# Ledger of designs, part 16: miniprotein binders against p81326

Target 1, 226 residues: p81326
Amino acid sequence: MLHFGGFIMEINHISKILEKEREEYIRNKVEEYLKQGFSKDDAVNKANQSWRTYIGHRIQDVIYNLLKKFLKDSGLKVTTDKALNNRNLPEELDKVKRLIAINYGEYLFLPDADVIVYKVENNDIKIIAIISVKNSFRERRFETTYWKLKLKESPVTSHIKVFLATPDKDNEISYKCPNGKPKKMRIILEYELDGIYFLKEDFEETEKAKHFGKIVEDIIEISKKL

## First folded at step 16 (miniprotein)

Design W73
Fold by ESMFold2, look of step 17:
Structure W73 (fold): chain B 226 residues (1-226), chain A 83 residues (1-83)
Amino acid sequence: as target 1 above (226 residues)
Amino acid sequence: SEEEKKIEELLLKAIKLMFEALELADKGDYEEAIKKLEEAVKLLEEALKIAKELGNEELIKRVEQLLKDVKEMIEEIKEKLEE
């Protein structure tokens, strides 16, 4: 019986750790853009846009590496959509890519799946779960839900669990009915997805909305049923 | 208190190093990963000393668990390096 906790629970601090990097990151990016000839205002705007992209990738990388570490002893493997978009894929990852791809007539696309968990049994690959990592819900707030619905349309992908992982620093989806008013975004995300995993302690816990520290045991339990 | 703020600072730095070490190990940079983890051990040992001075049993257990985790990570990466 493995113990899950300890280091994985320290994900609660990811937003604070990354925020301490922001000032230096922005300063360096502004200097870079100024050297390229942009005005001060344009350089600042570009630097802030660059920061938003950077912080999202940093959180994704942390989640990927934590899952890889804590799932390895259970025979589960982890990859990313970035790795699947490489030109020269190993055979195993090419199979993973094909097992999650969605057909749009003459086009074949991967869902927006930041982190993918799968297992290999006697050369057979079974996709267990896809984790979408969202730092902000200001734009593209329901795209993860769209991908879940598309995966449900095929018997090949309908078993795949779709999770959302988020620090939700601004409390956009942390509670169902803040101030007595239903929060549409939280309610729809929780209804449609297989789970929401928060990278903080302050949120309304439900059967589907849990702390990220619970994700490893949930994935392992799901994998045993496949 | 000032001691509690110092422990928080030490823990955040150590946790960041642990995240960075996992990323380095994933890329095969085992020696740099170990270096980051050894720095994290030093920060956690300082945090543990302060936690013991405060007599905060919950904080002591948290830091001791993190030290155990970091040392386990170091040993796992050393095994990969020796292969």
Scores: ipSAE 0.728, ipTM 0.894, lowest interface PAE 1.1, mean pLDDT 89
Fold by ESMFold2, look of step 16:
Structure W73 (fold): chain B 226 residues (1-226), chain A 83 residues (1-83)
Amino acid sequence: as target 1 above (226 residues)
Amino acid sequence: SEEEKKIEELLLKAIKLMFEALELADKGDYEEAIKKLEEAVKLLEEALKIAKELGNEELIKRVEQLLKDVKEMIEEIKEKLEE
């Protein structure tokens, strides 16, 4: 069974699960920063910043492991931006890196692609989708749409689907017209991206805005067309 | 209710163990992954007992599916140990 039915849907509780770690994490980090000589106020601020980074990495890791498990029987492979930034890349990952790179004249840069899904056929690599994982929208609100637009500029990368995965705990993009007024961020993200996948139960579903559990089926169907 | 809160706590703990087991298996730490999943089974069995006492059909189906999922994960990882 590609979805395990129940298990993949339990990612809707990822924020609650990880929040239980916050108190201990913050306490340990404050102690660490105090030992480095920071003031109490600085140590607390740094610990809270560290928590936000940590939680984002944890959610990305869960998404990566779920996709890797559920896509393997369909001949699809999964990697991450962290794996692609290692200095000694295996040949396969080096090819993946080159296939998603954006040309800026003298420079080549990777788009913000936290998780990458690809297929290998006869030593050829086809990039299927990239998933940007965002825990909140305090910074970099539309960076995912920027990368989608850049990928569309070349026929070599224009087929690549760009998805956003988010718990959206603060309901920054959960509804299109809360209180009767269009929510700019939700409207633009949904218009420009190929899909938004929510890691929670309560949001406004549309053809492009779905529960995360649907992402596996969507990726498999896209891969069959390529 | 107190019973519903207890089921939720058991489920969240079990799901966390399942996520951790996937990460461990990806790193090749199969024995520790299985240990985490076996602990998750115990938590889910306790949650199922309470859900049945409450007669909550929706919770019963959810927990039964999770138990099926965990057991399949255990068997898959055990097969990798033999390879």
Scores: ipSAE 0.769, ipTM 0.910, lowest interface PAE 0.9, mean pLDDT 89

Design W82
Fold by ESMFold2, look of step 17:
Structure W82 (fold): chain B 226 residues (1-226), chain A 83 residues (1-83)
Amino acid sequence: as target 1 above (226 residues)
Amino acid sequence: SEEEKKIEELLLKAIKLMFEALELAEKGDYEEAIKKLEEAVKLLEEALKIAKELGNEELIKRVEQLLKDVKQMIEEIKEKLEE
């Protein structure tokens, strides 16, 4: 079926939409922390950190709901790391969790898989892709690449596509060679991952670095080849 | 221009309402989702009027496509509500 061609592309504006709420959010959070007894400086610092966590979760929720909406008519299902960490998992989600887990000897851990796309075929579950949502690259900036490499180590998980979705509002990975100098993060991320999907208009587009609106078509095409 | 800024503000508000409606529909809150989408239609119709006054063909096409998308979302959610 048709996707909403205009609507899904408008996710490129999600950072602008959320940023307009920032001032009120920060003001309300500062007041909340002051009531808890924090100093003015501590309250402001905590409010700014709260904002960064908030927008990360909001963007992830929007991505989840868009993918769930646009992939359902193609027989593809979508879940999240939050859903997989709940107690008393339904059998289907328990299978999804087991199919993406990374083995560290006696320990089993989930990769940083904010959103997971899978299908059910012949009573079997097949993981198509995981999408890591990053709002900034301040810390652990190559974590998604690490998880791709770990998934590639096993023939059971090596087919799983690993995508990065980001507004990249600070242009940390938007261009390969800004001012003629190679940007290490962009080059390594693009080389190692299966795709980078930008939630903005202005970035250097390549075969792997695309507007987020293309992700639905890409996932559907990948699912047909599996 | 000031008119272009006004259109941008209207579009961002409408798009936010569309995302909120999608989240509400996922939870089964269909009547609230429809209310959000109906508000988005009003904002998009205002944006379309301004875009036509400017003669900006690119903005006109963008807003018309979004209006089509929102109206389709409303119809889909109304079908779900009937079930």
Scores: ipSAE 0.535, ipTM 0.821, lowest interface PAE 2.0, mean pLDDT 87
Fold by OpenDDE base, look of step 16:
Structure W82 (fold): chain B 226 residues (1-226), chain A 83 residues (1-83)
Amino acid sequence: as target 1 above (226 residues)
Amino acid sequence: SEEEKKIEELLLKAIKLMFEALELAEKGDYEEAIKKLEEAVKLLEEALKIAKELGNEELIKRVEQLLKDVKQMIEEIKEKLEE
């Protein structure tokens, strides 16, 4: 039994907890944008956009901190793409950055990698998994799939597992065939990715679609095979 | 019931504090993390009291598990402070 098993399960409530802050957040942002000279309608729209970005980052931070904590005892390390966006990186992070880079001929670019899990063995870095965190699928619905496919094209990165973590608040990918109609996004994401982890209880569980509480064990198991 | 709503409110507040404490601990702010966790313990103890009064075994088990987790988190952070 994972230490803190009860606490991990409470991640199901993170969206509800954060949503309680929305009204105050929106009010403050609207006021800020009005002071900047925007119209009321523009201020409201900008505030709502800001909220979407804000809540996405907050969920990502929670997931990052949970993974960092629960993977530590297994000797696994966790970082983020944000941490890699520095000109002066420690040697370890510089190696991580290079080992997830995708080749576009004259250029190397990094995939979207909200959370990166890796291990250090005999001073060698092995990338284990990339976790993409999505609060909603309004934008860039298949971006994670694109990066997974690109990573598969190189023997350097083909072993890297790509996971999606989401509360899926709007039930966009929670079920494959609700009311007998296939959900294209769920089917494609599940097919192309190595796993989808839900921060909720009301979803269709499959071999690849699991509750977030299983992600730690899955990552540890993968790490033992690398 | 009003009591069930109160329990839910207490749980959500406690869980929020636990996530905040986790972030603080990962940043090395151990003292502040412990303060938040101690507050979470108080909230959870209150929730447990109400749950026991209601005789809701499911809620009792859930709250007891969270109390165990939060106390363990406190001990782990204290160990780091002594290092």
Scores: ipSAE 0.735, ipTM 0.886, lowest interface PAE 0.7, mean pLDDT 93

Design W84
Fold by ESMFold2, look of step 17:
Structure W84 (fold): chain B 226 residues (1-226), chain A 83 residues (1-83)
Amino acid sequence: as target 1 above (226 residues)
Amino acid sequence: SEEEKKIEELLLKAIKLMFEALELAEKGDYEEAIKKLEEAVKLLEEALKIAKELGNERLIKRVEQLLKDVKEMIEEIKEKLEE
């Protein structure tokens, strides 16, 4: 069994680490937008929105690199939706892309699969899990559950585990019944998804809601069943 | 306390360097990744010294595990650099 302590658990501090970059980032972006002709108020608003997007990408990058490191020795491979959107895909990644695509009649679309874990056996590719990385639940709160439901509809994709990874800085889904009142978003996400992995220490842990450091063990166990 | 604040600052800096090193190694920038990890070792050794002076056994174990992890990362990347 993998140990639950160590470096992977330190991802629980990712929000503190990245927050130290915020002031310089915002200042630089405001300057850029002012040079483009936006008013100061619009530039500040756009800079704050840019920060939210930037921090989301930074967290995804950390998750990708950690998973790649800790899953490597188990024969599991990791890629991202960014890599799959490259026009000149290697054959292996083209197969990964085709294996997660959802059929909408005459169209095929990818789910919002920020990070994808797969394995290669006998020149065949098997998708193990997709991980949606959400920094905030301001918009698209249930997008991940939609993709899970769509993947369940086809025998080709129904085995794919769908996980949510989040720092949940603002405690939007950290507890099921804060002050005795059910938190709809937490309850629905936990019910519908295969797991929620928190990038912080303070949250209500359940069988499906865990510290991110446990995701490696969970993925390895799932891969052995496939 | 002031000592606990110092340890937290050292740990956050070291952890950031470790994340950056993983990204650099993924891009094939092995020499810069090793540089970042060697900086992290120095910060963690300083944090360990302070933790031992405080007698905080939980914190000592955490920092010792991180030092082990960083040194393993360094050796791993050195193997790739030599290929």
Scores: ipSAE 0.725, ipTM 0.889, lowest interface PAE 1.0, mean pLDDT 89
Fold by OpenDDE base, fold request of step 19:
Structure W84 (fold): chain B 226 residues (1-226), chain A 83 residues (1-83)
Amino acid sequence: as target 1 above (226 residues)
Amino acid sequence: SEEEKKIEELLLKAIKLMFEALELAEKGDYEEAIKKLEEAVKLLEEALKIAKELGNERLIKRVEQLLKDVKEMIEEIKEKLEE
């Protein structure tokens, strides 16, 4: 049993916890946008959009911190795409950045990589996994899949596992075929990605679709095979 | 029940504090992290008391596990402060 196994399971409540802040957040943002000269309707819309971004980042931060903590003893390291968006990176992070880059001919672009797990062995960096964190699937539903497919195209990146972590609050991908109706997004994401990890209990578990609590062990196991 | 709702409220508050503490600890703010965790302990102890009064074994086990976890987290952070 993972050290702090009870705590990691409580991630199921993160959405509920964060949603308690929504009213105050929206109110404050609306006021801010009104002061900037936006109409009431525009201010509300912008506030709601801001909230979606905010809550997404908060969930990502929680996941990042959890993974960082739980993977530390295994010698695995964790970073984020945000941390890589610097001109002057430490050598280690610069290598990480280069090792996840996707070639588009004249350009290299980074995949969306909310969390990046890697190991350092004898000064060599091996990228183990990229975790995409999604609070909702309203927009860019298959973006993670796109990145996975792109990473597969290069021998440099083909080994990198791509995982999706989500609370799936709206039950968009929790079940493959609820009420006999196939959920296209669940089916495709599960097929194309290396795993989906749910920050909730109410979902259809499969070999690839698991509770978030299993992600640490899975990553450690993958790391041993590299 | 009202008591179960109270337990859940306490748990959510404690869990929030634990996540915040984790973030603080990862940033090196160990003192503030410990403070939050100590508050979480208090909340969890209260929750445990209520859960025991209700005789809800599931909740008791859940809270006890969290208490164990939070205390271990505190100890780990304290060790870092001593280094």
Scores: ipSAE 0.709, ipTM 0.878, lowest interface PAE 0.7, mean pLDDT 93
Fold by OpenDDE base, fold request of step 19:
Structure W84 (fold): chain B 226 residues (1-226), chain A 83 residues (1-83)
Amino acid sequence: as target 1 above (226 residues)
Amino acid sequence: SEEEKKIEELLLKAIKLMFEALELAEKGDYEEAIKKLEEAVKLLEEALKIAKELGNERLIKRVEQLLKDVKEMIEEIKEKLEE
């Protein structure tokens, strides 16, 4: 049983907690955009878009911190794609960056990797998993799937597990066939990814679709096989 | 009920503080993390009191578990401060 089992389960409320900040955030952003010369309607639209980005980052940060804490005792390390976007990287992070890079012929690009889990053994780095955090599936719905497929194409990266973590507030992927109608997004994501982890209780659980509380154990288990 | 809503509000506030404390601790700001966790304890204790008064066993168990977790987090951070 994971230490802090109750606390981990309370991740289900992160969206609700953050939503309390929305009104103030929107008001402040609207004011900011009005000062920049935008119309009222444009300012509101931009503020709403900014909010979506903001809460996405906040959820990502929470997940990052949780994983960092709970994986530490297992000797596993975590980083982010943002941390890798530096010209002057420590040797360890530079190696991590290189080990997740995808080849496009003349170019190497990094996958979208909100959280990267890796281990260091005998000065060798092994990438264990990439976790993509999505609050909403309105845009770029299959982006995580794309990166998973790209990572599979190389023997260097094919072993890397790709997970999706989401509160799925709008219930877009929580169920496979609600009312007998297949949810394309859920089915494809579950098929292509190594796992989906929900920051909520109300979802259809499967072998690949689990509560977020299981992600730590799953990652640790994977790490032992590498 | 209004009391149940109050409990939920207290829980959400406490949980927020716990997440903030986690972030602070991961950044090495252990003292501030402990302060937030201590505040969370107070909120959870209040929630527990109300839950007990209502006789809501589910909420009691939930709050008690969170209290346990928060106290454990405080102890872990204190250990780090001593290192």
Scores: ipSAE 0.710, ipTM 0.878, lowest interface PAE 0.7, mean pLDDT 93
Fold by OpenDDE base, look of step 17:
Structure W84 (fold): chain B 226 residues (1-226), chain A 83 residues (1-83)
Amino acid sequence: as target 1 above (226 residues)
Amino acid sequence: SEEEKKIEELLLKAIKLMFEALELAEKGDYEEAIKKLEEAVKLLEEALKIAKELGNERLIKRVEQLLKDVKEMIEEIKEKLEE
């Protein structure tokens, strides 16, 4: 049983917890945009967009902190793409950055990597997994899949597992065939990615689609094979 | 029931504090993290009291598990403060 097993399960409520802040957040942002000279309709729209970005970052931060804490005892390290965007990186993070880079001929670009899990052995860095965090799939539905496919194209990065973590608030990918109708997005994401981890209880569980509480164990197991 | 709703509200508040405390601890703000966790303990203890009064075993178990987790988190952070 994972240390703090009860607490990990309570991640199911993160969306609900954050949604309680929405009304106040929207009100404040609307006021801010009105002061900037936007119309009421534009201010409301911008506030809603801002909220989507904000809540996405908050969920990502929660996941990052959880993974960082729960993987620490296994000797695994966790970082983020944000941390890698610095000009002056410590040697370790600079190596991490280079090891997840995708080759586009004249240029190297980083995949979207909300959370990066790696290990250090004898001064060598091995990238274990990238976790993409998505609150909703209204935009950029297959972006994570694109990055997974790109990572597979190189022997340097082909071993890197790519996971999706989501509360799937709108039930876009929670079930494969609700009411007998295939959910294209769920099927494709599950097929292309190494795993989908849900921050909720109400979903169709499969070999690749699991509750978020399983991600720590899965990552540790993968790390032992690397 | 109204009492069950109150328990859920207390739990959500406590859980929020726990996540915030985790973030603070990861940033090295251990003192503030402990304060949040201590507040979470108070909320959970209140929730537990109500759950016991209702005789809801499921809620009792859930709250007891969270209380255990929060207390363990406090202990872990205290150990880091002594390092």
Scores: ipSAE 0.749, ipTM 0.892, lowest interface PAE 0.7, mean pLDDT 93
Fold by OpenDDE base, fold request of step 19:
Structure W84 (fold): chain B 226 residues (1-226), chain A 83 residues (1-83)
Amino acid sequence: as target 1 above (226 residues)
Amino acid sequence: SEEEKKIEELLLKAIKLMFEALELAEKGDYEEAIKKLEEAVKLLEEALKIAKELGNERLIKRVEQLLKDVKEMIEEIKEKLEE
């Protein structure tokens, strides 16, 4: 049992906790946009969009901090694509950045990598996993799968596991065939990715679709095989 | 029940504080992290009291586990402060 196992399970409530801030956030943003000269309707729309971005970042930060904490004792390290977006990187992070880069011929680009888990052994860096965090699937539904497929194309990156973590508030991917109707997104994401981790209880569990509480153990296990 | 709702509210507040404390601790703000965790302990203790009064074993176990986790987190952070 993971140290602080109860706390990890409470991640299920993060969306509810953050949602309590929504009303105040929206009100303040609407006021801000009105002062900028936007119409009421535009201000509301912009505020809602801002909220979606905001809450997405907050969830990502929570996941990052949890993984950082719970993987630390195993000797695993955690970073983010944002941290890698610097011209002056420490040697370790520069190596991490290079090891996740995707070749596009004349150019190298980084995959979307909200969280990157790696280990350092004998001054060598091994990338273990990339975790994409999505609060909703309204936009960019298959971006994570694209990156997984691209990473798989190179022997340098093919070993990197790609996981999706989501509360899936709208139940877009929680079940494969609710009411006998296949959910295309769930099926494709589960097929293409190495795992989907839910920040909720109400989902269809499979070999690849698990509760977020299992992600630490899974990552540690993967790390031992590398 | 109203009491169960109160417990849930207390739990949500405590959990929020725990996440905030985690973030603070990861940033090296250990003192503030401890303060938040201590507040979380108070909330959880209140929740536990209510849960025991209700005789809800599930809630009791949940709250007790969280209390254990919070206390362990406090101790871990205290150890870091002493380093």
Scores: ipSAE 0.709, ipTM 0.878, lowest interface PAE 0.7, mean pLDDT 93
Fold by ESMFold2, look of step 16:
Structure W84 (fold): chain B 226 residues (1-226), chain A 83 residues (1-83)
Amino acid sequence: as target 1 above (226 residues)
Amino acid sequence: SEEEKKIEELLLKAIKLMFEALELAEKGDYEEAIKKLEEAVKLLEEALKIAKELGNERLIKRVEQLLKDVKEMIEEIKEKLEE
């Protein structure tokens, strides 16, 4: 059982916590954009776009810090795509970057991997899982499944578990068959990914669709098999 | 009720402080992290008092677990600070 198990489950309230910041954030951003010379309409649109980016980053940071905290005693390390895009990478992170990169001929690209879990054994790096954090499914609904499929194409990356973490505030994927009708996005994401972890209480739980608090146990179990 | 709304407000504020403290501790800002956690303890103790007055056993258990977690976080960070 996890140390601090009550605390990790409180991530289910992250959307409510962050939403309380929205009005002040929008007001401040509108003022900033007006000072830059944007029209009122443009400033409001830019402020709303800025809010969506901001809340996404805040959720990613919370997930990163929780995973780093709760996985440390199991010998597992955690990094982010932001850290991997730094020009001056330590050797360890440079190896992590190379181990998740996908080959497109003369080009090498990182998958959508907001948070990466790995371990170090005898100076070797083993990638355990990547976690895509999605606040909204308005655009690029299936990018995470695309990256899972690309990782499966090579024996050097096919073992990597690909998880989706989401508050799914608007209930876009919370239920498999809402009103008796299959929800295509939920069904495809659950079928193709190794797991969906919700940052809220109200969703249809399945073998692959779970509360985020279960992700730590799942990652630890997977790591013991690698 | 008004009391249940007050408990929820206190809990959300405390949880936010706990997430902020975790971020600060990861960056090595141990003293500021402890300050955030000590504030969270005060909010949780107030929430616990109200929950006990209501006799809401589920809220009492939730707040007691959070208080245990926060106090353990404080202890762990203080040990790192003394290193």
Scores: ipSAE 0.678, ipTM 0.870, lowest interface PAE 1.3, mean pLDDT 89

Design W84
Fold by ESMFold2, fold request of step 19:
Structure W84 (fold): chain B 226 residues (1-226), chain A 83 residues (1-83)
Amino acid sequence: as target 1 above (226 residues)
Amino acid sequence: SEEEKKIEELLLKAIKLMFEALELAEKGDYEEAIKKLEEAVKLLEEALKIAKELGNERLIKRVEQLLKDVKEMIEEIKEKLEE
């Protein structure tokens, strides 16, 4: 059972938890780059870029483990795009991979889906949702919407829900009309995606923009309709 | 206040340990996961003591729920360890 103030809701503090690691991480990375012969300015820039990648993967891991914990009793399974890119896939994951792949003529590509939720009934696999985990929106602002639109093009993938999970520490998409003006990125993301789940307390809630703790209930309800 | 800052520090440390324990349990490292959770219990018990001294009912309920969650996680992992 989900409770206000329960463990899953504490993900709202993930940015504070990870920020305590930043100083040591940056210091170590700068030293590594300096030893490789980079200038101080270049080493700092590279360390900051490395930090963004690191924190994104850390948040993805937390989300994966939480979803796996809270969805297991509902018969729902969770995997990642990293696991699907392994060379030696179990038969079940190979089927998951094929069910999410997008056709570009002579080429097949997986969408950028950090976390995938699916269920197995007999030998049938049904993909329920993919969750894109974004720490910031300075690059690839609308990548997730592109994948949603591509999945909608085929009747075999059009049912797949596409969610965005984000701490949005810098309030890039937290409010629809900050200072009285529409925020294009928030408006478009909310319009195109099936849901935005925030890993923090303060944001503008809507039918599609919710606290991350709600995602488990939403996924379970969606799975019952399939 | 200084007391509220201390509680936040204790809670963030405990929550981090809980996330780490989930990762460890996923990898099958059950004994280390339990160790992390037992450390989290100690931090949460200290936070609860301070919350009670402040008389902050909202904070007391939050910490009590987290203690319940951690103890449940310990029970679940011990069950897996005994398999």
Scores: ipSAE 0.764, ipTM 0.908, lowest interface PAE 0.9, mean pLDDT 89
Fold by ESMFold2, fold request of step 19:
Structure W84 (fold): chain B 226 residues (1-226), chain A 83 residues (1-83)
Amino acid sequence: as target 1 above (226 residues)
Amino acid sequence: SEEEKKIEELLLKAIKLMFEALELAEKGDYEEAIKKLEEAVKLLEEALKIAKELGNERLIKRVEQLLKDVKEMIEEIKEKLEE
């Protein structure tokens, strides 16, 4: 019998795995930019920015594939904001897109939702959760909180759980009160969001701040109450 | 220790192969996914041997669970391929 907490918990090593790729990635990108005529300083800066974008996408892909694998037997489906932005959407995904869209008068916009979990009941779609994947909190620090608040404004979307998944390599939100002072970002994110799931072992666990491996059980339990 | 560092290197490589195989399988590239998982099995078997020589029961349990997981993934993908 398989015990939960096996392969899915190994995502706690994603930052170490990706870091081993960094040196070669940066070297190859610097060479590409130098061949394009950039100075060495500009090539290095561009390569570092390229790396940050790359690891964000890699982590999102791993999360998507893990959730799709582990939620399949519970009848839950998983999609991404990338898939929802395709020009030729299947009817099912078009319904998912409309069920998370936020109305701004004449305009309809999607929240920033990297991974979306939903189910189909009697040809009706229920959105369960949106997972925002953040590698760093230097940019768009509270964007996930904004989208949670916007989703709460409508009875159609107010049930949608909003989760944050992060390796938090630099410990920006790993502890509530490092050195005795409250960390505003951790306190506010934990208060406003439905959960924070860490892709590492070392952080302060709470009812809402958990190892990523717990997300499957949490999503399944939530889905049973909808 | 030097042996524990070797086990960690083997585990990280195996785990990376498992993530890559999962991505390949979701794209329908089943034969390539199985190849990655079979390579992961070899790495995990080497890690298990070293963990047993060290007598590290936590590592032994972790590696045995990963081996079970990889073998289940291989069987699942083979069923899809042979349907």
Scores: ipSAE 0.746, ipTM 0.899, lowest interface PAE 1.0, mean pLDDT 89

